# VHH binders against q9y6x5: the designs that were tried, part 204

Target 1, 379 residues: q9y6x5
Amino acid sequence: LPPKLLLVSFDGFRADYLKNYEFPHLQNFIKEGVLVEHVKNVFITKTFPNHYSIVTGLYEESHGIVANSMYDAVTKKHFSDSNDKDPFWWNEAVPIWVTNQLQENRSSAAAMWPGTDVPIHDTISSYFMNYNSSVSFEERLNNITMWLNNSNPPVTFATLYWEEPDASGHKYGPEDKENMSRVLKKIDDLIGDLVQRLKMLGLWENLNVIITSDHGMTQCSQDRLINLDSCIDHSYYTLIDLSPVAAILPKINRTEVYNKLKNCSPHMNVYLKEDIPNRFYYQHNDRIQPIILVADEGWTIVLNESSQKLGDHGYDNSLPSMHPFLAAHGPAFHKGYKHSTINIVDIYPMMCHILGLKPHPNNGTFGHTKCLLVDQWCI
Below, E stands for the ipSAE of ESMFold2; O stands for the ipSAE of OpenDDE; V2 stands for 0.75 times the mean of E and O plus 0.25 times the DockQ between their complexes.

## First folded at step 10 (VHH)

Design uc30 (framework vhh_8dlx_2; at its last look DockQ between E and O 0.77; V2 from the best seeds 0.64)
Fold by OpenDDE, look of step 11:
Structure uc30 (fold): chain B 379 residues (1-379), chain A 121 residues (1-121)
Amino acid sequence: as target 1 above (379 residues)
Amino acid sequence: EVQLVESGGGVVQPGRSLRLSCAASGFTFSRYAMHWVRQAPGKGLEWIGNIYHSDSTYYNPSLKSLVTISRDDSTNTLYLQMNSLRAEDTAIYYCARDYWGEARTSFFDYWGKGTLVTVSS
């Protein structure tokens, strides 16, 4: 039988939560498997881009999901959470569930992972749930495990997505120990439920499970605001994305817009598209706007009438506060092994290896994850 | 203070049309994409559609043929035209302001108190 893999994401699970809070279920999961303590995600450190990087092994400039909010100037199309089902946005890459499903005697399943309810390259997951935030984790888990257990052709790759602790991180801020403790306990309980269900169904020993996240969370404050309206008139540009990385579409001369913004705040870097630092791998895509504003950690780009969150993400991907973790369990993985760091794009070639899939060209390095795998020589 | 106020709801017979309005205040209306969402009794929130700059509109595929969203930036008003109403369209309808950069957690930062639409023979 072909190997099976379940990829689980808890949105916005910052890596150092593991050091600062108790996770008895997750720790047990780790004890019997592997842990990567820090995963360097892709820039920008947002939900849609990073989730797609996980399943494609590509930087954002390559897979084309460059933000949660995008605009294509040629087609005049918009992308957002509410408008994410146009294949136009996803077709610049081939996610792993498509690759998997195109194999013989294999199918894919998905519970609300970004892009899974969209036909990509004319292929949609054999089993999927349309995104609905009101659907419980239990229901999502039940569907995923049912499909893993009873499908024909068998489901060999499945994804499961949950919105916490991201939503709460935004609401309370990551420094709110009381509220975040409660939220993170719930997450650990859900992991317990996941493990229990897999055991009950007899899947635990044979199913490879990866638990990871797309990004972390940093504390924001009313004392750390960058108000664009103080620097430039709103009539001079269209805002495509706001904070902490603003995407600016000039309505007047780009240079003039740039000059008005370049000294707006000492806590914000302003880049023309061609001057975006190479280390971000965030330049070579038409969907990246002509001007990008990048706020320093913990600073929020605002408008006069914009709302304020207590926590946010999307900052420089080198910041530890933006980094998630990765834990894994199953026949493909060692037991009781801990690794310091990998890149988020490294997950894709590893998953392809586990599933016996030929990976599409990607930016990941298989060598970075070799030590996690029982069938590989760890150098 | 940001404020959104829906109006135009009421009791209508099946097959009829209804136009809802959302009056916006406290912010530069023209800068923001706007959304319509609804909540039927005992159900979760359902996204209806939105309108961006330059009158670019997007709709829930299940509702696309039955709804039209428009805006008047000169009066700070958002509109939802609904045609061929059915019993299942009974819900509280909300307008909401878009928030840039969000995904899956919240794609709007403000919404109104809602207006009730009851479709009944």
Scores: ipSAE 0.599, ipTM 0.833, lowest interface PAE 0.9, mean pLDDT 95
Fold by ESMFold2-Fast, scan of step 10:
Structure uc30 (fold): chain B 379 residues (1-379), chain A 121 residues (1-121)
Amino acid sequence: as target 1 above (379 residues)
Amino acid sequence: EVQLVESGGGVVQPGRSLRLSCAASGFTFSRYAMHWVRQAPGKGLEWIGNIYHSDSTYYNPSLKSLVTISRDDSTNTLYLQMNSLRAEDTAIYYCARDYWGEARTSFFDYWGKGTLVTVSS
């Protein structure tokens, strides 16, 4: 009987929400499984980059999805959420669903995880849904569980993605306890529905389930804006991404653009590409622009206008507010074990181990996750 | 304040062409990608396509042979050219400003009020 794994992401689920709100269904899941309290994500702390890091085990500079908005100067191609299906952007790495289908005589299934509706190295999951935000969690869950039970070759790796609590985190901000309480209760109910559906279908006892997220959320304010137009005239550069990490492509001498920006705001760090801190692992890729601006936590970079965001992410990955959690249950995992911290790139080699796959070269360290697994020594 | 104003809608016969315009004000138009979106009666929003500040265009695959998006940064105007119109193209057409660096929550931060296109014989 081959091992099976379902990887679930709730976008923007900040780790400390678990301490400040009640999650009865998630706590029941954790009681008979494992919890990693903090997952240190990759920089920049954005949706597409971190979702791709989870399934490749690579830093953004290595897998090539370095932001939610990207530009390639050679081909003049643009990347954004509305235009994410060109394989060109995804082909710098091999995600686990591709490896699963190519190394084993097994299938992969996907309910809307970023990248799963794109053929990557000419391979797409045998079962997948094209991205559509209007499709309910229930419909995504129904499809994924059907494919897990009724596939040949068998589906051994499946993904399930949900947009909340990220959308509400942006709209209300994480400090809005009334609205966030309501949103997070709905997510906990969806986790309850997930567990109930798996039990009803006879999948629960032999399926490994990981529930995680790509990043956290921090509070923003109209009182914490950086007006980029007060620093430099827009005719001197092309803007590739704005906030909280701005990607600047100079139209004039790079040093002159840098000098206009470097002391503009006490709440923004300005880096020439080669001076980006090594700890970010955000330097060695042509899609990373010549000048990068990094706003301090809770500050928003704007173009001579206000911001509607009350919450945001993308900030320094050392910030606890940017960290998600990881919870897991199933035959591969211990019961009732808590672990403090892992790196988000460590998830990939752990998942390869569970599925019996040979991982592609990656930035994760299997040793960091071995205490979660029943077939491993904790030392 | 940011404003987007669509124009050029109206009643057209099946098989004919129509060009819609969107006049932008209150921001530096040349710095933003711009989108066209439509909503048919009783249906959800359908993305038509976008155009980047570099003039690169991307389209909904279902519509790519039927539409062309262009922009004139000197007049702050976005255009949608539609050919071979069918009854199914009856919708309110909106222009929208791209939401920098957002994924999976919203493609747009500002919308126009829309212009109605009715394809009827």
Scores: ipSAE 0.717, ipTM 0.874, lowest interface PAE 1.3, mean pLDDT 93
Fold by ESMFold2, look of step 11:
Structure uc30 (fold): chain B 379 residues (1-379), chain A 121 residues (1-121)
Amino acid sequence: as target 1 above (379 residues)
Amino acid sequence: EVQLVESGGGVVQPGRSLRLSCAASGFTFSRYAMHWVRQAPGKGLEWIGNIYHSDSTYYNPSLKSLVTISRDDSTNTLYLQMNSLRAEDTAIYYCARDYWGEARTSFFDYWGKGTLVTVSS
């Protein structure tokens, strides 16, 4: 009976939602398992980069998914949510589902985790759903559990992705108590349904389940806009990504573009690539543009327009508002244990340990997560 | 005010070609990626493809051989060329403006009102 693991992400689930809102089902899950109160994610704190960091254990500069919007000047290739399936973007790393299913007598299954519908190193998840936001959580869960129960070779690693509370966080902002309470109640009900379904199918006792997220959410405002067009003529650069981390590809001398931007706003830091702070681990990849602009928390970079977003993410990964949580339950995990923080890159070596896989070289530290695991000395 | 206006729809016979236009105003068109999306009667939205500021194009694989997206930045116009039309191509066709850096929970920030294409007989 090989160990089995289900990795679940609820996109944009800010860590402090757990103490500011009610989650009876998630709290019961935590009570019988473990909680990491804050997961320090990777910069930039966006969806594609952080989901790939979870499954590779690598900083963005090392796995090559450095933003939700990317451009490669050599190949002229573009990456975006609508155009994310070219293996070119993903092939700088090996995600855990590839390593898992290449072992004898193992398969992987995926319900819409970023990258699982892409043939990375000519290998696509053994069972997968093509991304489609209209597919219900119930259908995603039913496919995953069917594959966990009925596949040969057996599915030992599975992933499940859900778009909330990120979508509603952008729409309402994390401070809209009425709307976010309704949204988060619905998510807690989905967690209850997940646990009940696993129990009904006889999977609950021997399946390890991680529930986590990629980032948090911060409140935005029409009073906190940075108008980039007021500082620099748009003909001087190509814009690769806008907010809250703008990616600037100069069309003229880079120093000239930098000088026009450096005093644009006191609420924005402007970095030449070589001057990006070392703590971001965000420098050593050609997909990182020559100049980046990093807005302060809650500030939005705009192009002489208002913003429709009331919440956003992508900011400095030291900000607590950008941090998700991690909860886990199963035979590998202690019961009733709370841990303050880990790095998001630490999740990968922990998952490899649980599954008995040899991790690829990565930036995670297994020792940071050993106190969560029943088979380890907590030191 | 950002505005997108589709035109060129109508009734066409199967096997014919049709070119749709999208007139853009209220923004610097040349700096944005632009998309075509359609909705058949009683169906959900189906992404057709896009074109970037670099003129690179990407298409829904199921439609790739049947459609071509182009742009004219001097007239702020986006185009969709459709060939070998079939009854199943009957839909409302929308142009839409991309917004940088959003994923999975993002939709296009501005949409046109759409133009109806009916392929019959």
Scores: ipSAE 0.602, ipTM 0.835, lowest interface PAE 1.7, mean pLDDT 93
ESMFold2 (binder alone), look of step 11: mean pLDDT 82; pTM 0.835

Design uc31 (framework vhh_8dlx_2)
Fold by ESMFold2-Fast, scan of step 10:
Structure uc31 (fold): chain B 379 residues (1-379), chain A 121 residues (1-121)
Amino acid sequence: as target 1 above (379 residues)
Amino acid sequence: EVQLVESGGGVVQPGRSLRLSCAASGFTFSRYAMHWVRQAPGKGLEWIGNIYHSGDTYYNPSLKSLVTISRDDSTNTLYLQMNSLRAEDTAIYYCARDYWGEARTSFFDYWGKGTLVTVSS
C-alpha cells in the first residue's frame, strides 16, 4: 500500500514560541517524532510565497508567487488574496499534489492550503475545499480524514491549513504574552484534537504527519514608522506592495524615483532590481518590480498615517524572528530526534522521497533532511 | 483616527434596490482596497466583495449578479449597490479597510460600525 503524508500549516508560527510557551500536545507529538528547531524560509517572508515554496521546493523568483500582492506589467494583471484564482499566477511551478496525481495513479486532498483550489497545469487537487476563513478547524480535519480513509484511487498526500497564530500575531504582536499565551494554547489544543482524531480512526500508526509554518512574526510599534509619502510624491510611481517590502513601479525615469528614495530613511534599504542581494534569490522574475524597498526588522512603511499592526512579517529571511519550525511523526521519521536547521525549500524533496515521487528540479537539498528519516543513512 | 461610517440601511421591500455608502476619513482612501462584508442574524460573516485602489472589483461568486461595488476617491466614499433584494439579504453590512500585502490570516485593520438592512419577508 502506498505511503501517506499529511502536511499541516499553522500560519505565522514563530519558532521560538516553542521555547517561551508550553505546548503539552505538541511536545508529546515531538517526543515520538522529530523536531527541526528553525526552518529558514524564502524571501520575502510572506504567506503565499512561502506556502508555495514548501510544496514546490523553489525560490520565489522561480515559482512566480513573489509576494501576496503582485503586478505583471506585460499582461496588466494584479494578484492579491481576493483574486488568487487565476492559474496564470501559479503555473510557473508544479506543486507536489499535481506531481502526486500525474506520476502515480493517486489522489490528493486539501483543506485550504494556498493554490489547492486552483487548476495548475490543468490539474486541481482531487479533493479540495474552496478557501473560506469561517470554516472551523474541526470541519477541515473531518474532511481530510474522511478523504484519507474513503478514496479511490487512494489519497496519499493531504494538506491542512489554519490561519492562526498569524492573525493574532498581527493584532497583538509576539511580545504580548497574555494574548499570545491564550492563542497558542488554543493551537496546542487543536494539535491534540488532530492526534486524537487520527488515533480514533486507526490512521495514526501508518500516516506520516508534518506540522510546520510559513514564517514567524516580529514586534512592530508606532515609534518605528517610515512615511513613504515624506520620501516621494505618489504621482511619480505606482505602488504594488507596501510593507515591510515595498514594490515600486515608476511612472517617470527609474533613476529619478530611486534618487528620491535612496536616502529617505536609515531604517530602509532601497534596491534597483539588479542590485537586490543575491542571497535573497529574489531577482529573476518579471513580477519583481523595478525598485524594491526593504524595511529593517520591526519597522513599518506607511502612507502618511499610523499603523494598527503590532506584529508583522515579510522581513529579511536571515532573521530568526522570521523562521518557523518543523515537527514530524510517522513511519518515515525517527523518534525523539532534534535537528537544528533546514531550508524551507528542503521540505519538498523530503516529501517526494517519503511518497516515492520523482521531484521536479528544485532548490532544495535532500541531504539536509536525511537525519530525520529512518530509511536513510545519516552522514 | 481612521474612521469608516456606513449609511443607507433601512427597511426595504423584496425585489427593490438599495445603495449603501461608507464614508472614510483619517487616511489616504484612494491608496487602499476596500471590502464589503455582511452578517445575517445568528449567522457568520459573509464576504460580499472588494474594490482595489486601481478600481478593479472582485465578488463572492454567489452574489456577483446581484451587487456592484464602486468608489469615489474625490469624496472618500465606498458604495455597495444591491439589486433584487430578498429576505435572505437581511443583515448588518460592514465596510472594512484592507491590509497591504497580507493574505489569508490578516483581519482587516479597520471596520465600520455597520448598517442594518431589513428585507420584509
Scores: ipSAE 0.527, ipTM 0.772, lowest interface PAE 1.6, mean pLDDT 92

Design uc32 (framework vhh_8dlx_2)
Fold by ESMFold2-Fast, scan of step 10:
Structure uc32 (fold): chain B 379 residues (1-379), chain A 121 residues (1-121)
Amino acid sequence: as target 1 above (379 residues)
Amino acid sequence: EVQLVESGGGVVQPGRSLRLSCAASGFTFSRYAMHWVRQAPGKGLEWIGNIYHSGETYYNPSLKSLVTISRDDSTNTLYLQMNSLRAEDTAIYYCARDYWGEARTSFFDYWGKGTLVTVSS
């Protein structure tokens, strides 16, 4: 059988949750596998951008999913969570399941990973589930394990996505130990169920499994609001995205819009597109709007109203609160090895190596992940 | 204080048309994408469609030929026009405000309380 890989994402799983809560099932997984304590994600630190970076190895400016809310001025198309199935938005990159299906004539399977229910370059995951938040983890797992046994052509790459702990992180905030403890214990139990199911089906010893996430979470507060309407009248611009990164499309006088915003709040940085810091790799794409506002950690940009968010993400990718972790187990991985940090774009070339695929040009560096792998030299 | 108030529901005979309204207050309505969602008795939520601040509309393909979403930004009102109503259109209809930049955890940040539409013979 060719090498097989299952990539699992728990949305919004902040890396330091591992130090503040007990995860007996995840710790057993790590004991005979590897742990990367921090994964430095891409900017902006949002769900769709980072999930697509994991499977393409590209910065957002290169793969084109630059936010969860996007607007294309030429075509007048809108993108959002409720309207995410137009291939137009996803076609600026080739995700790993497409390469897997086209390069090696192998099958891919997907339970809800962003983009997998969309034909990208006229190729959709061989087996997939249309996104539906009401479908249980158990049902997603049952479908994935069933598909991993398909042999013509064999499923060699599978993805599994779960919305928690992100939903609860937003609702309660990451500092709500009572509620977060309950949510995280349930996730650990789901990891236990995953491992047990794979063992019961005889898949565990020959399957490479990666458990990771797209971003972390930080605490927000009604005491940390930036009222955009106090800075500028809405008649001057069209708002494409709001918080914590606001995407501003000026209707008139870009310089006037910039000047009204520039010094409005000490807790928000205002950038003309060409002045966005190079370290963000968030500049070279037409979907990035002419003016971008970046709130400081824990600050929420609002439109003359309160915010219901007690937790949020999207902030500067250098912030440890925005970082997820990566854990992995399987024949490709060392046992009992801890690594400090990798970049989220490094996951793609590592996965290509495990599957024997030639990676498309990407922003990852294979050398950053080689110490995790048994067939690589590492000092 | 954000408020969304649906109206226009009631008992209607099969084959007829009905227009629902949603009155918005407590925010600058013209800046938000707005959605219509329904829930039939004993079933889950079904997305009907949305309208962006630009006026661009997107619909559930199963409902596209039967419904029209529009907005009047001068009166802060969202509309759902439904034609050729059938028994299976019986549901509570909700208007909802789009959740800026959120994905996979919630499509909407505020909902109305809903308006019941009963299609009976």
Scores: ipSAE 0.689, ipTM 0.864, lowest interface PAE 1.5, mean pLDDT 93

